# Designs tried in a protein design chat: VHH binders against THO complex subunit 6 (THO6). Part 1

No score or structure here was measured in a lab: all are predicted.

Target 1, 367 residues: THO complex subunit 6 (THO6), of Arabidopsis thaliana (Mouse-ear cress) (q8l4m1)
Amino acid sequence: MYGDATNWNEDEYRESILKEREIETRTVFRTAWAPPARISNPDAFVVASSDGTLAFHSLNSLVSQSASFGYSKGQDVMVAEPERVVRAHEGPAYDVKFYGEDEDALLLSCGDDGRVRGWKWREFAESDVSLHLKENHLKPLLELINPQHKGPWGALSPMPEINAMSVDPQSGSVFTAAGDSCAYCWDVESGKIKMTFKGHSDYLHTVVSRSSASQILTGSEDGTARIWDCKTGKCVKVIGSQDKKSRLRVSSMALDGSESWLVCGQGKNLALWNLPASECVQTIPIPAHVQDVMFDEKQILTVGAEPLLRRFDLNGALLSQIHCAPCSVFSISLHPAGVVAVGGYGGIVDVISQFGSHLCTFRSSSL
Structure headers, positions and changes below count from the first letter of each chain, unless a header shows other numbers; Kabat numbers aren't used for antibody chains.
ipSAE, averaged over its two directions, is called F for ESMFold2-Fast, E for ESMFold2 and O for OpenDDE. V2 adds 0.75 times the mean of E and O to 0.25 times the DockQ between the complexes of E and O.
[cut] stands for letters that were removed.
The coordinates of atoms that the task and the answers printed are left out; those that the model quotes come from them. Centres of patches stay.

## First folded at step 8 (VHH; from a60 with L100K)

Design a67
Fold by ESMFold2, look of step 8:
Structure a67 (fold): chain B 367 residues (1-367), chain A 119 residues (1-119)
Amino acid sequence: as target 1 above (367 residues)
Amino acid sequence: DVQLVESGGGLVQAGGSLRLSCAASGFTFSRYAMYWGRQAPGKGREWVSGISYSGSRTYYASSVKGRFTISRDNAKNTLYLQMNNLKPEDTALYYCARWKSGDYEFDYWGQGTQVTVSS
């Protein structure tokens, strides 16, 4: 018998508890700022999460929501509803990239299900969610499916996951880093594989396109980074050791805008390479395992298994160290205006201004 | 030492059900895709079902799809095969096998568990 309001709707209460647990146990693997973005007023970005969803958020909406609701720091993180959400993958969504730099860009995602899926960004962002409240899936425009291979007993291989993507609109290509130890070049127009990059001995974590040299770079669990010629598919350089006892996985890589500087995150180190000189110029020790790196002009941003966003110059000097809300951070996204989004454990996203102040902190809710 | 130990086989009438188990040890089970295969008398081995390392994706031979269900419990290092609506042609020695990524082959399999379906 109900004698008070605490038992008014048990099903709604139970559903709210289950949703809270799902949100609190999730991980944000990637954030990405969307085109077109105003240089001084960044707004739209996408969050890819361990539950396989992509969520579109508006920074202006989040800041307004935070101000109306009140701020919490480090204890009561606001749960934010996205402007749009779709279940893009079975299992985690590991990466998102935009193919193209205008309003008609494709939003690409990849994940544990071995697929790349693509949506026209305008259609994703501008769909009327109020009319389709019960609909949770926008049909993708593009779907790339990793190859399966014949094996013994008549079996086919399992579908390899896709851990990372790099886009090269100049060649009409997207590159994927896969769990079968290969990278693949896909033709976006046809949806077919143009090239397979085989040589790593364990799954790939990261891939970066170097368009000026017709190359890609891959980083692997096998402890090596490799540089590949896109015209031949052949490995032209191996960096690091495949020695099982001394290997440290290459978790992340980034090129600067000139494509002359490469930074690699490997264990608790950043390795800075000058590619024209083919030399490792510096190794910067990091207190925690590195999980993502990027360049901001000639400065290096990094995050890892700690609640910190660090910034270094090319000489290895620490320029700033900003505390982030996720206790482990998997993603850095930099807007040209200098605003940074980081995401990680707990489904938490932290948006940091160009001046180092926190614009908002939230947990991204899902379907 | 990698070990795969199958159990749960036996004699069953056509239309019946059995549940096979495979206990894995000596390796990190959650990092490997796993398969069930079988060998009928006088024939070569054939695949039956496969499952990805996380369990999120499952694969079935056409002869068993809709009747068999593969699953895994990574916390207990155990692979399962639920077999329903069994037919006499399902009679075979059933193996669990570990998939070797990159080489497209099985690198370990167990001694098998016998399933016999009477008509």
Scores: ipSAE 0.385, ipTM 0.806, lowest interface PAE 1.9, mean pLDDT 84
Fold by OpenDDE, look of step 9:
Structure a67 (fold): chain B 367 residues (1-367), chain A 119 residues (1-119)
Amino acid sequence: as target 1 above (367 residues)
Amino acid sequence: DVQLVESGGGLVQAGGSLRLSCAASGFTFSRYAMYWGRQAPGKGREWVSGISYSGSRTYYASSVKGRFTISRDNAKNTLYLQMNNLKPEDTALYYCARWKSGDYEFDYWGQGTQVTVSS
C-alpha cells in the first residue's frame, strides 16, 4: 500500500529530525535519585543534561512504557517523556543534588552559568507544567550566584562555572566546586558565601563533604585533591603527586558511608585513600578515563570513557563488568534498593539492576 | 613559552570596521578565558571584552557594547574581536590577554596591534 505521499508535511518532518538530532547530541552529566517522600514515587530520579534542563522521571513509568512498546532490554533506547522538565541553566547543567531527606527536600542544580538553583522537590514533582510549555515558569526558591572579582584594567572576572556540588544539611551548607579553582561554602538559608577555599592552581572538578570532620575535599585539574577545614577555610592536606609533570587531574571523588575512605578518579586510575591514616592504600588501573566514581558499601563503582560499569572491591579486584548503553558515561547514581542509574553521551540513561540486568534504557524527550 | 600575537589593526575611518585576531601558542587555549584590552594615548589600559573558555559567555565594556563582538576558535587557538561602527575614541593599542583563574589577573598579554580611527 503506497502510503499517500501527498500528505507529507516537510516542515514537520524537518522539525522531527532536528529534534532527534538535538536529543542524540545531548549529554547526561548527572543523575540523582529522589529522596523517599510520602508523596513522591520512591523510584523517581532527576537527570541533568548538557542543554541545561532537569528532567524528572519515574522508574515505574519508564519500565511500563518500555514494556508496552516492546523495547528490548539493553539494546533499544526509548525516547521517554519526563514527568517534569525545567530549564535550569543557561548552558549545561553539570550536577544535581538533593538537600534534605524528606518531602521538604530541595532539588539543587548547578551549571555552566555559575549558578546554583534550588526548588522544593515536592513542588517540582507535583507541578502541572506541560512539556509543551517552552518556558517552565517554576521559579527557583534558591539562587546562588558565583562571585565575580575585579581584575586588572577594570575588567570583571569571568563568571566561573560550577562543576560540582556537595551538601551538608546538618550545617545548613552547600559546597560548590568552581572553574576559578575555588570551592565555596554557601549558607542555604541566607544564600551567602560563608567560606571560600583557595589554594588549587587549576579549576575544580569535584567536591565532597565530610560532615563528621567538618571538612570538604576537592579535586582539581591541577592533579591534586585537597582537604579543607570548613571552620577555618584552611587547607589541611594536599593529596597527590609531588611531581607536577606526573599529575593527573582528579575528575571525581567519593566518600564511603563511614567517611573514612576516599576514592579518586584520576585519569585512568582509581586511587583509594584511607583518610584517617592519610594513606593511599590502593591504585586501580582502568582501561579508560574515569568520569565518575562512588561507593556501594565496601565496593567501588566506576564509569568513564567506555560503555562499562565496573565494580571493584577495596583490594582492587574486579568484581563485575557490566555493559551500559552510553558509550561514554558521566554519571553513576545508586538507589537504596541497589539499582544503578548511569547517564552519559547521547542523552542516554541506563537503569541497571543490582544483578546487572537492564531495567530501562532511555533518552528524555526534548522541550 | 606562552605567546600571544595580535594582528588586524590599522587605519580606518569613523564608522568603519576592523577584525582583530590573536594567535595563541604555548598553552591549552581552550582552557582559558581570554580578554581584549586597549590603551589609548595618554590613558591607562582598559578592558574591552572577555570571553569564557568555551566561548559560551561573552563580556563587554559599556563603551563598546553593541559595537564589538568577541569570539574564539579553539581549534585554531585564535581569539577574535570584530569591531563595528568604530569611533575616534576607539583609537588605541589593542592587547590580547589571558585570564588567570584564581589570581584574578592577566598573566600574559601580547605586544598589541594598533587601531587608529580617523574622524
Scores: ipSAE 0.628, ipTM 0.878, lowest interface PAE 0.8, mean pLDDT 90

## First folded at step 12 (VHH)

Design f01 (from a67 with S62D)
Fold by OpenDDE, look of step 12:
Structure f01 (fold): chain B 367 residues (1-367), chain A 119 residues (1-119)
Amino acid sequence: as target 1 above (367 residues)
Amino acid sequence: DVQLVESGGGLVQAGGSLRLSCAASGFTFSRYAMYWGRQAPGKGREWVSGISYSGSRTYYADSVKGRFTISRDNAKNTLYLQMNNLKPEDTALYYCARWKSGDYEFDYWGQGTQVTVSS
């Protein structure tokens, strides 16, 4: 039956192609597990994507959907509808963090628009948004806006993007890593900048808070990591090669639970630092560029520009390599139960058990 | 070496349009915000428009808002300024400038291209 090409709507076809491309090119930049709630679904996480959206997913819901999703031959990945979707940013959302440990925690996001936005997690999770209103206009409770500076000729500086966040609830602070090469300490209550950390020569990729020492650590495109005193705003240590030509960008960092160990993703290497000793104790080569790193107790988890989740011990020995659904992975987050969520290219999220089994693989649907 | 070369200027009647181009070389163009500035005879240099590194955000001086459109092609290392509904007051030497993050200054700019709008 030669389909009657006479009713071919070019505009519809064009729109369909554009939509498909959009879906295919969407990238999950960060996943974050929600804090355990007494009453609500303990196994929920938020997905930040390149389209500026935050999507809330319940693991139970996803598992149920996947079970019902008969392996239809053609679609390799289930499309999952989130419980809630919010357009949080103009442009990509790069990071999400929870501020707090209970139901009263704030969900924080940052993005390319140079803003941090915060929502009460309870409200975010419980709001009966009728299935029909695709765009939830939930207003943020917190909004932090990067500063613009006066430049020559009467120009204002561009709004610098925020590439990463770290939280320190003990001090009431949020730290941001920005495109203007500066890190900022924000007072959550007042919404004001408490401290600016200047010294990097290029934009920042990552920031981590070391609360026990009143420090933050920043990673930069300039190939260095810096340790900063939060009280004085001064750089106390520069970590990296002294040779400028050999410097690889510090793209990701993580502290262990004791905050004594630092792992840095630097190009195709992981660098493990003992912070008290100020010594790099191990360099682990990786076949692909590292995009995210974290500690699981005494193990290092890493993802990057390959469809693999790698686990290392502190000696640099590969413990496990697990195939993950995204071809390029930008985020890894660990649930207290040992389950990891990885997100990456294509809007794909893969939930993997501590034993390496795939609990759920899905593409998060967008607005 | 960093180079910025402006082109596309000329003589145009009031109400007319011009498109300026700035060819960038010697640096990773896609990592920098770019700006247009201008200097009219007997006046100081003033900013006209800016665009973020990705092109996702644009900024305009009040005097040109709604008339000028800044854009960029990062694959071609080129900055553009579409100028519509030109006025005699828009007569100036137009400069392309690179914004240096962290220092909050323009560290490089071109030689400029002359735009003359006749009444």
Scores: ipSAE 0.700, ipTM 0.883, lowest interface PAE 0.7, mean pLDDT 90
Fold by OpenDDE, fold request of step 13:
Parts: sequence; structure tokens; C-alpha cells
Structure f01 (fold): chain B 367 residues (1-367), chain A 119 residues (1-119)
Amino acid sequence: as target 1 above (367 residues)
Amino acid sequence: DVQLVESGGGLVQAGGSLRLSCAASGFTFSRYAMYWGRQAPGKGREWVSGISYSGSRTYYADSVKGRFTISRDNAKNTLYLQMNNLKPEDTALYYCARWKSGDYEFDYWGQGTQVTVSS
């Protein structure tokens, strides 16, 4: 039966193709587990994507859906409807952090538009059952906007993107790593910049707060990491090769719980630093470019431009490698129970148990 | 070595259109915001338009807003300026300039291309 091509709307078809392509090319840049709260869904996480959206998902819901979704042979990845979705940014959302430890925590996101936006997590998570509005325009409680600087010829600088952020609730601060090669310390209460950290020669990929020492660490495209004093704004140490030609971008960083150990993703290497000794104690070669790294107690977890989650001990020994659904993984986040969420290319999130089993694999439905 | 080479300038009547191009070489073009500037006779250099590294954000001086469109092709290492509804006041030497992040300056610009709009 030759389908009646007479009612073929080319525009609709084009739009559908574009939408499909958009979905297929979507990238999850960050996943973050919600803080343990008396909230009805204790095992929830947020997904930040290249389309500027934040999607809230419940693990229980996902697992239930996955179980019902018989592995139908055809669709490789389940499409899951989020509990809530917010268009947080114009352009990609690059990072998500929770500010606070309880029900009063803020959900913070940053993105390509040079903004940090914050919502009360409770409000974000509470599903207005009634308003099936596809796009929940929840107004942010906090909005931080990167500064544009005056340049030559009367020009203003472009709005620098925010590629990463770190939080220090003890000091009431949010730290941002920006495209203008600067890190900024923001006062959460006032919404103002308290300190600017200037010294890198290229844009920043990552920032981590070392609250115990009143420091931040930044990683840059210039191939260096820097340690900064938050009180003075001065760089106290530069970490990296002195040879400019051999410098690989520092794409990701993480501190352990003691804040004494630093791991840096640098190209196809992990560099482990003892911060008190100011010494690189281990370099771990990785077959692919590192895109995210974190500590799990005394172990290092890393993901990158390969469909693998790798686990190392502090001596650099490979403990495990687990296949991930995304072909390129940009984010790893660890739940206190040992469950890992990884997100990456294709808008795919893979939730992996502490034992290495896949609990669910999905894409968030598009707005 | 960093090179920026402007082209596409010429003589045009008021109300006409021109498309300027800037060919970039010697650096990773896609990592830099790019700008157009111009210098009219007897005047200082002024910015005209800017575009972010990805092309997702564009900026325009008030004098050209709605008439000029900046774009870029990162695969071709080329910056463009579509100029519509040109006015005699747009007569200037037009420069392509690379924005240097962190220093908040233009670190490189070309020799320029002359745009002349006749009344």
C-alpha cells in the first residue's frame, strides 16, 4: 500500500528529522545524585545536557520502566520521561552541583551562556502533578552572570562560558571555571563576585574547592593546574610540565575526601598528587582521553573517550573496567550506596551498580 | 605564525550589500572568539561585530545592528560579515581581529579590506 504521499508535509518532516538528529547528537555533560533527603525519591539524580536542559530522574522509576521494557530487539536504548525537566541554559549545560546537604539544598547548574542558575531542590523535585506542562519554567532562585569586560575599539568581551563549578557551603561560595581563563568566587547570598583568579593562559576546564585549606584548584587548556589561595586570590602553585610543547590539557580534577589527594585527568593520563607534599606520586596511562575523574574512597574512577568505566587503586593498578553504554563518557557520579551514574554522547545515561551490573540505561525524552 | 587575511571589500552604492571574509591560519580558529572592527577616515578604530568561538553567540555594535550579520565556518577557518543596507557612514577599512581570552584584547588582526559606500 503506497502510503498516500499526498499529505506529506515537508516542513513537518524536516522538523522531525532535525529533532531526531538533535536527540541523537545530544550529550550528557554531567550527572549528579541528589542529596539524601526525606524527599519521596531518595535515589534521584539530575542530568545536564547539551540542549541546556536539566532532567530529574528517579532511579526506582527508571528501573521499573526498564524491567517492563522487555529488551525489545529494536530500540537499543530506552527513552525515559523525566520526573521534571527544566530548560536551564541557552546552549549546553556543562555542570550540575548541589549546594547544601539537606532538603534545603540548592540545585546549581552552569553552562555555555555564562550563567549559574540555582533552584531549591525541594521545589525542583516536587512534581506539580497537576501541570503536565511539558516544559516546566521554574524560575531560578539564584542567577549568577559572568562579567563581560571592556576591550579595545569599544568592544565588550564575549560572555565567557562556565565549564565547571565547585561549591563550598561553609564559606557560602560557588566557584566557577570560565572560558576567559579565569576562575571566579561567587558569594551565594549576594550573588556577587568575591574574588577573581587570573593567571591561566587558556580557558578553564575544571575547578575544585579545597575548603580545608581555603583553596581552589583549577585545570586549564593550557596544560596546567593551579592552586589558588581564596583569601588573597594568588596562585600558590602551578602544577604541570614546564615544557609548553608537552603540555596536555587538564580536563578534569578531583579531590579525595581528606582533600589531601588530587587526581588530574590530563590527556590520556591520570596524575595523582599528594598535595601536602606537592608531589606527583603516580601517573596512570589511559588508552583514551580522560573526560572525568573522581575518587571512591581510596580508588580512582575515570571515564573518557571510550565506552568504559575504569577503576584504579592509588598505586595505579587497574582494578576493574566496565563497559558503558555511551561511546564517549563525559560524566561520572557516585551515589553513597556505591551506584555509579555515567553520562555521555547520545544523551545516554548508564546506571551501574556497585557490583558492575547495569541497573538501567536510558535517554531522557526531549522537550 | 598567526595570520588573518580580510577580503571582499569594494565599492558599493548606498543600500547595497557586501560580504566580507577573513581567512585565518596559524592557530586553532575554533577556540577563539573573533571580531570585526573598522576604521573610517579621520576616526578611531571601532568594533563592529563579534562572534563566540562556537558561533552560538553574536554581538553587534548599535550602529550596525539589524544590518550586519557575523558568522563563521570553523571547518574552513573563515570569519564572515554580511553587510546589508550599507550606508555612506559604513565606509571604512574593515579588520578581522582575534580576541584573546584572559587579556581582554585583540592580539592579532589583519591588514584590512576597504569598504566604500557611495551616496
Scores: ipSAE 0.876, ipTM 0.962, lowest interface PAE 0.5, mean pLDDT 91
Fold by ESMFold2, fold request of step 13:
Structure f01 (fold): chain B 367 residues (1-367), chain A 119 residues (1-119)
Amino acid sequence: as target 1 above (367 residues)
Amino acid sequence: DVQLVESGGGLVQAGGSLRLSCAASGFTFSRYAMYWGRQAPGKGREWVSGISYSGSRTYYADSVKGRFTISRDNAKNTLYLQMNNLKPEDTALYYCARWKSGDYEFDYWGQGTQVTVSS
């Protein structure tokens, strides 16, 4: 073959291809809207990814990047540069929550390394250190580390991962759902465990605070959800179906603002419970496995192993169905103004307006 | 029907290397932390190395740190142990074991594969 006039750097080309593969194989596990400084339009959110990073993005910057995005590059989805990125965890970062409001808020993250890490949001958002040249220089203010347990043969347990967090506004506590089949209540000020919730027979996927009753709710791979008294640490109710041949994990849960309504995602179903009545009042079939749920007042938002954001009323009627860019969606985050961020496979985040239109779609760049 | 099948053992001289494999079946491998343990003649079982379900965290007994490397391939349902700079005291029957978090114990292990390190 004639015409071999290669004058290109093979190492640079290979590195470029490997970087593209790395970005496209990423998963976004959680998005979270940052607390606003005042009552205003949504402007910023944080993305937690499978590479262990947290990336802060401003909506204004995303729109600006989208406007200058060159579609002739051959990419179908732009790779957005974050305002700030930090490598928060060894292994995937699974959840992000804000503890507190305004300038005093802590940005909390948890992940596969069995740690919760926290930063002052203001310092995280304002730091000049998140350039691509100098990463990970902002040190966490808070670090909570899951306990390890003694086992046979002289072994210690693996460090249990932390799959989800919840903050109880009334108690000022952080609750974690762990891979050792326990949930934990942490005192944020001291960094110590205040309570351990033991009873599940498999790892926990989700935890939700019910502050009005001093309770938490947990959902597990063991196919049950449980309600726990935070003062005693004891299980007061086991929720869910004991299907003999179909022990489906409880993947996600949410409470409405009154804390009287609970929605559970379990397999291809949403189960709606009225907690004062201790009654499952509705089961809504979903064509794909449910991966996240939340309430928007008295409406239920859900995403799952499909590229759709669905909205239902309490009677189970489908109110809307919006196509999402990730082919499998793990996270819903809702701004009070009605703007929704969803994230999932491919490192893709899709921001959807209160009217159902797409404001931007991007892959979050980590490093 | 949970099965764990170890392979890759054999006779090696001190300073040599060996790679053990553990084929897992009958359960969702990616849900479980996995361990290697060993039992020398006339001794009780002892842990050697462990790995989290995602593979992101690894653990080693002091006696093998820096010489052994545990890894897993969740797509192939296989656990590995790369053993370098083998010593005669590493001679043992090596087991792979599944960790059960709720009970803080191993609930299944294989028949083991023999590793013999000669002087």
Scores: ipSAE 0.355, ipTM 0.776, lowest interface PAE 2.3, mean pLDDT 84

Design f01 (from a67 with S62D)
Fold by ESMFold2, look of step 12:
Structure f01 (fold): chain B 367 residues (1-367), chain A 119 residues (1-119)
Amino acid sequence: as target 1 above (367 residues)
Amino acid sequence: DVQLVESGGGLVQAGGSLRLSCAASGFTFSRYAMYWGRQAPGKGREWVSGISYSGSRTYYADSVKGRFTISRDNAKNTLYLQMNNLKPEDTALYYCARWKSGDYEFDYWGQGTQVTVSS
């Protein structure tokens, strides 16, 4: 009954090669550590990828898989089995955030399809049906859809992608950075737009909330960052690059815990702002384009279009520089214990201890 | 200087196929959503199809859905429209148009390429 073993084996071999190539051509756009959970799923994080999937991993499972596989630098990287996977978006998934506390939190994702989707973290993380999933068995609780508007000739506007999210649980709001040059404030309870932040002249790449001042900050392809009043929707400050010859995008932004310090990644520079003083106090040159930044207390972590994780103090002094497995890195996520997950090209995630050692390096297995 | 140049039109028998091209220059093509529109004799312009800047999302008017396929090659700065199973009602001058984000308008379009479908 079985056909020619040579021809059957050739087809199986070709499909194996194509699947391997698909895994290796992915990009991880965001990693996010889950909030604290019951002992059954400690130290979990989520990986959002260019194929539109969200993959849940536990550190214990990754370390166990890594120990049986062995360390590899680059092409021979372990393919790790996630605890759960869902296809959250048509096209790339760009960002992941948690809204709320502990196991009652929502897992939010956004992507190229112009949607934010949300799931109960508990159902996503511990559902016994996730291995057999079609969308109708793990449906999102929340779906926010970017607006489309009527245009000329009877056309509708394109669906703008959502590149980034920020959550403010105190106000019950989610903020999105969209490809139509706008940011939006969404009321999570109603699922409706509360406010539109219009003023940028090009795509938004990043949004951060500044809860202490009822503000958000946006970074755009137009080369500016803007500060917005959340109550009025009005832009209260425009922060521009002083390098007018090249209007490089503001790719990433982060606030420190006090919300007094802002770091912006723009081209091959970090710009450090003291917001109460309304003053740029330092510009730190980076050899490659900056793709993500964050604060670890008063220290700045950054990654970019190179295989390096850099750490700086507020004076711009380089404190550490760690080689990362992805050749270009798009995401930093920091666990409170100091463990860092970075992700990027090749679908590669590199998990680095608080002391700089590599705990594991892997590609997430897909659906 | 923004320039959009359509080509590939012609006379075709009903049920036939044509592929239209739009060569774009003078702007960063990969940063803009693009549309095809058309204008039949004695009628106003109507949209036909649209495509997001990355090509990941496509949009079609009801009258052409399933028959027309829009695509783009951002490396070659070219927009395409594959038109299959053409009908006499598809006879029109076809325009390539650039979408202006935020204003919900087309800010540039080409001279057009004529498609004539004989019955």
Scores: ipSAE 0.385, ipTM 0.802, lowest interface PAE 2.0, mean pLDDT 84
Fold by OpenDDE, fold request of step 13:
Structure f01 (fold): chain B 367 residues (1-367), chain A 119 residues (1-119)
Amino acid sequence: as target 1 above (367 residues)
Amino acid sequence: DVQLVESGGGLVQAGGSLRLSCAASGFTFSRYAMYWGRQAPGKGREWVSGISYSGSRTYYADSVKGRFTISRDNAKNTLYLQMNNLKPEDTALYYCARWKSGDYEFDYWGQGTQVTVSS
């Protein structure tokens, strides 16, 4: 029975197709587990996406929904409605961090618009789920704006994007990695730049704080990592191949809990560094480009341009390989209980238990 | 070698429109912010408009806001400037310029294309 094509609304159809495309091309750039501040929902995380939104999800809610959805092999990923969604940025949101460890923690995000925005996490999480997907415009408590520099002919520089953040609550600082090849240290209280780290020859992908040494480490498209002194703003060490032609972008970095070990995602390699010795102790080849890396105690977790979560020991031995729902994974975050959340292409998030089982897989609904 | 070649200039009456193009070569175009500048007779160079590397962000001088639109096609390595409601004060040699990140300067620009707006 060929449905009556006479009532076909072309505009509605067009809108539907555009929306579908938007959903299909949406990318999760970062996931972050919330600090244990909410007694009622201890297992919550935030998702930052390419559409500039931050979405708050409850693991318990997701698992319950997943159980009801009855995932048969080959069916579409469940679309989950977030507990709360905020349009945080114009353009993509690239990173999310929590500043603090308790109920008074700030949720920080950065994005393509060259801004850091911060919200009180409690307020973000407790907001009444207005039944209707209405963009709840929560006003941020903190707003940091990257500097535009004066150029020739009266022009201002483009607003440099912020590709990554790191936090140091002990010093009251937020560090940003920017598109103008600089890292910035921000005072959280005043909202002002305390220090600029200039020296890379291309834009920065990542920044990590080494609080114990009053340092930050940056990774760049120029194929190098740099170690900086936070007090002087000077580069202490350049990490990378001496051969410029062989340099691959440093896309991601992570420190272990002792802050003595550094792992760098560099192209299709993981480089493990002993920082006190200033030596690369291990290079681990990866079949795909690395997009994120982290430590789980004495193990290295990595994701990238493949639908896999890989785990390695410090000797470079592969311990496990777990299939992930996203075909390309941009973010990995670890819950204290050992649960991992990965996010990537298609707006898909996959939550994986410490045993490698899938707890839930979903696509976060867009505003 | 980096090359920027402007085109599309000409004589137009006040209230008219022109579309300028800049063909870029010798570098990865999609990695650089691009700008338009202009120099009127007897005046210094002034910026007109800028666009981010991806095209997601655009910037305009106050004098051209609402009248000019900057765009780019990264697949074609081409920068555009749509100029509407042109005024005699818009008469100038227009330059395409590459922004150098980190140095906060224009490191390359073309020979320019002449735009003349008659009253």
Scores: ipSAE 0.884, ipTM 0.966, lowest interface PAE 0.5, mean pLDDT 91
Fold by ESMFold2, fold request of step 13:
Order: structure tokens, then C-alpha cells, then sequence
Structure f01 (fold): chain B 367 residues (1-367), chain A 119 residues (1-119)
């Protein structure tokens, strides 16, 4: 609060500082572009945040808000009003995915409360704006709840968080990476667990489906990545260092469109694998810890514990390096038109054009 | 080396309050769910309360619901148990325990802190 100091109220000033600090301490864990088939050239994405909310933003609305905001100064970042907000989880929301390709797609979220929740995307996008400010009345179509297990002293296990999801509509499945060191395959139609993938010695960060081979890949805090047969639930390969001193978490993984190339983020390295050859073809050193990776065709996009979006070819050559507004970046999402959204610490989302220019930078407002 | 050190126990009148603390070291505290358990004389250990790694979810045994509050401070690597409206049946040695997620068990616990409720 600024302006007339003569009439300022100490309580209102303190309240405004506390609200500003709350917004600035949020983290965006995942951004996801809405399906491109939605209403001719869809221009929207969803932001999953540490406060447990999913916020729907339109590029047109963000550009309009950015134009009226004026010039950004150093630490000042526009606080954007989302089109829709839902409280999806108690505790942080860690991941969002779309199950399906069009208006019938489900918007899926997972988080710290050990739940996956799903909404019909069309109903979410068309919801009454009153859900913006009050108790949410939009009911999820799907709710998957992680299992609890018996423990000693009569205790039940805690509800394990869900750190990541991967979808496979062909098999009707959603795969989850959980805090109980397991991955799970869920049948979307029944809401039941079809398979449990047990073998990691520490919680999972990431899961990727390889539907052409009926496999999933998991990356763990235990320093390994594993490949699992979805039909048997058995681990068929362990990737990574067994040396305890070099046991850095496998934080992120991605497959290319052919599902033959795998990139793994582990510590300050990208490891590029050719899966048919079972060989690590390339290791690319990164100055900061890697936090997300993806393929754009045969190019690798990566972000991490630094304010940079990097792009490499398969030979490890740096193709571009773009400064991002979040000081630590947890999510990359790529729009079909080549626009990239990144999100991270401070609740900051940065939207970058295919040419590397910043279309908008904002902090997502929540409930 | 994993260490869990409980403190804050003592003698308290029925209806009184105590706050237990558990100082954790030798591991990444914020990555583990944590529990309080207790053992009364001549009885087996029983769980009291649990809390998720982030603190967003809390769990309570029926006998303590509404009276005890578990919390954690991940910046200080400390687990807490606020015990209100104490009863003589709460008299026990209280343990802080670390949950092992992959094995569904406690893999470490401390020596405990004695809580004695008189009356």
C-alpha cells in the first residue's frame, strides 16, 4: 500500500504486507496447456500451486491484464486474476495432466493429500465465476485415493503424497508416482488400482508411460530410474548410480515421440539414453540442479534451480538459453504453437514466445 | 547417523497440559512422515499421533483426538506434540518415531520422554 501516508492504517498496511508475502512464498509446481482441440486454437493453461489450487488462465486475459499493469520494476510482478480457480487438494498440488485430447478430456490433478482428482475439462472451463471467490461447488468426476497400510503400534501408514502423473488413454490408465516409494497404475473407469510397482527405496519424483512397450519409467530420490512391465508389475531395468556419494535424485524424465529416446535429469546432469540400445549416449552438464525436462521433437528443453530455460539438440549442443522470471523453475509446458510456459518459486509464471521473447510474466492469484 | 531426541515430559496434574518436542538429526527431516507413540508400564507400545512430511495431514488415535495436536517445524527439524486435558491413562513413556515409507514401519525412534499424570 502506497499513497497518502497521512491516512494509512497500520493494520491494513500490516495485512497488505502479509498477503504480499503469502503470494511471494507460493510455488508453482506445474503448468499445463489446455488441449489444442478445445474451441479452435485453445489459448489457455492451468497452474498447480503449493496452496493446493488449480488456476485456469487465458493468454488473452493475461495479455490484457499485462497491458493495463504498466511497466514492471525489478521485484514487482503483476498479480494475475485467473479465469477459474478450484481448491483441488489439501496441501500442495504437484502435477496436472489432461486425459484425452478434446472437449471430453479430463483435467487431472494430484498432490500432497495423496489424491488424484479429475474434472471434465469442458465443465471446468465453463464453470460459473462464483467458484472463483467461495467454496467450490464443482464436483470431481474422479477421485483416486492412495492406499494406507498397516504399521507397527497399531498405526496406519500416512497417506502418501502423489508427486507426478502420467496418462495412457489407450489402456484407460493413469500412473502415479507416490511418496511411499511405489508407483501405481489406476484404471480410470473403475477408479481402482490395477498394478503396484514396488522396488524403489525412496519416494518417487516422476513417472512416464511408454505405451508402445506396455512399460512405465520411474525416477526416485534413491538415485535410480527404473523401467517396469505394466502387465506383470516387475522391474525390468534399473538405471543410475549405485554409489551412495553420487546418489542424486532422478528429478525428471521425458520420452521423445518415438519412445526410443529418454532424457533424465539427475543432479546437475542430463543423461540421454537410447532405450533400444540400452545405452547412455550423451551426458550434458548443467550448472544447477535439473528440475524438469521435456522433448520438443528431437530437442531437449530443461529448467532447474536457476532462472534459465535451456534447449539442446541430441548431440548436447546448446541451441538457446532464455532467462526466466522464477529464480527456481519446476515446470516446462509447451503449447503447440511453440509458446512455452514455465513456473516456479514465488508463484511466478513466465510465458515465452517461440522466438524467445516474454509474452507475459505474472504471479497467479488464488482463492 | 539418525538421531531422535524427545524432551518436554514431566509430572502434570490431571487436566493440565504439556508440550513434547523431538529434535531430529542425521537425515532430511522434511522428507519423512513422523509419529508419536507411547508405552505405559506393563503394556505394549501404541501409536498416538502422526503427521505427513509437509505437515498438511495429521492423524490421531481415538483416545487422544481433540486433546492432542501434532505439529512439525521443518526449518528447525523438530516434531511437536501439544497435549491438553491430560488424563491419568496418558501416563506413559512417549517416543518420536520415523516412518519408513517403503516398508510401512518405524525404522528409528528415540529413548522417549516420561509423561506422568497425577490425580
Amino acid sequence: as target 1 above (367 residues)
Amino acid sequence: DVQLVESGGGLVQAGGSLRLSCAASGFTFSRYAMYWGRQAPGKGREWVSGISYSGSRTYYADSVKGRFTISRDNAKNTLYLQMNNLKPEDTALYYCARWKSGDYEFDYWGQGTQVTVSS
Scores: ipSAE 0.304, ipTM 0.758, lowest interface PAE 2.7, mean pLDDT 83

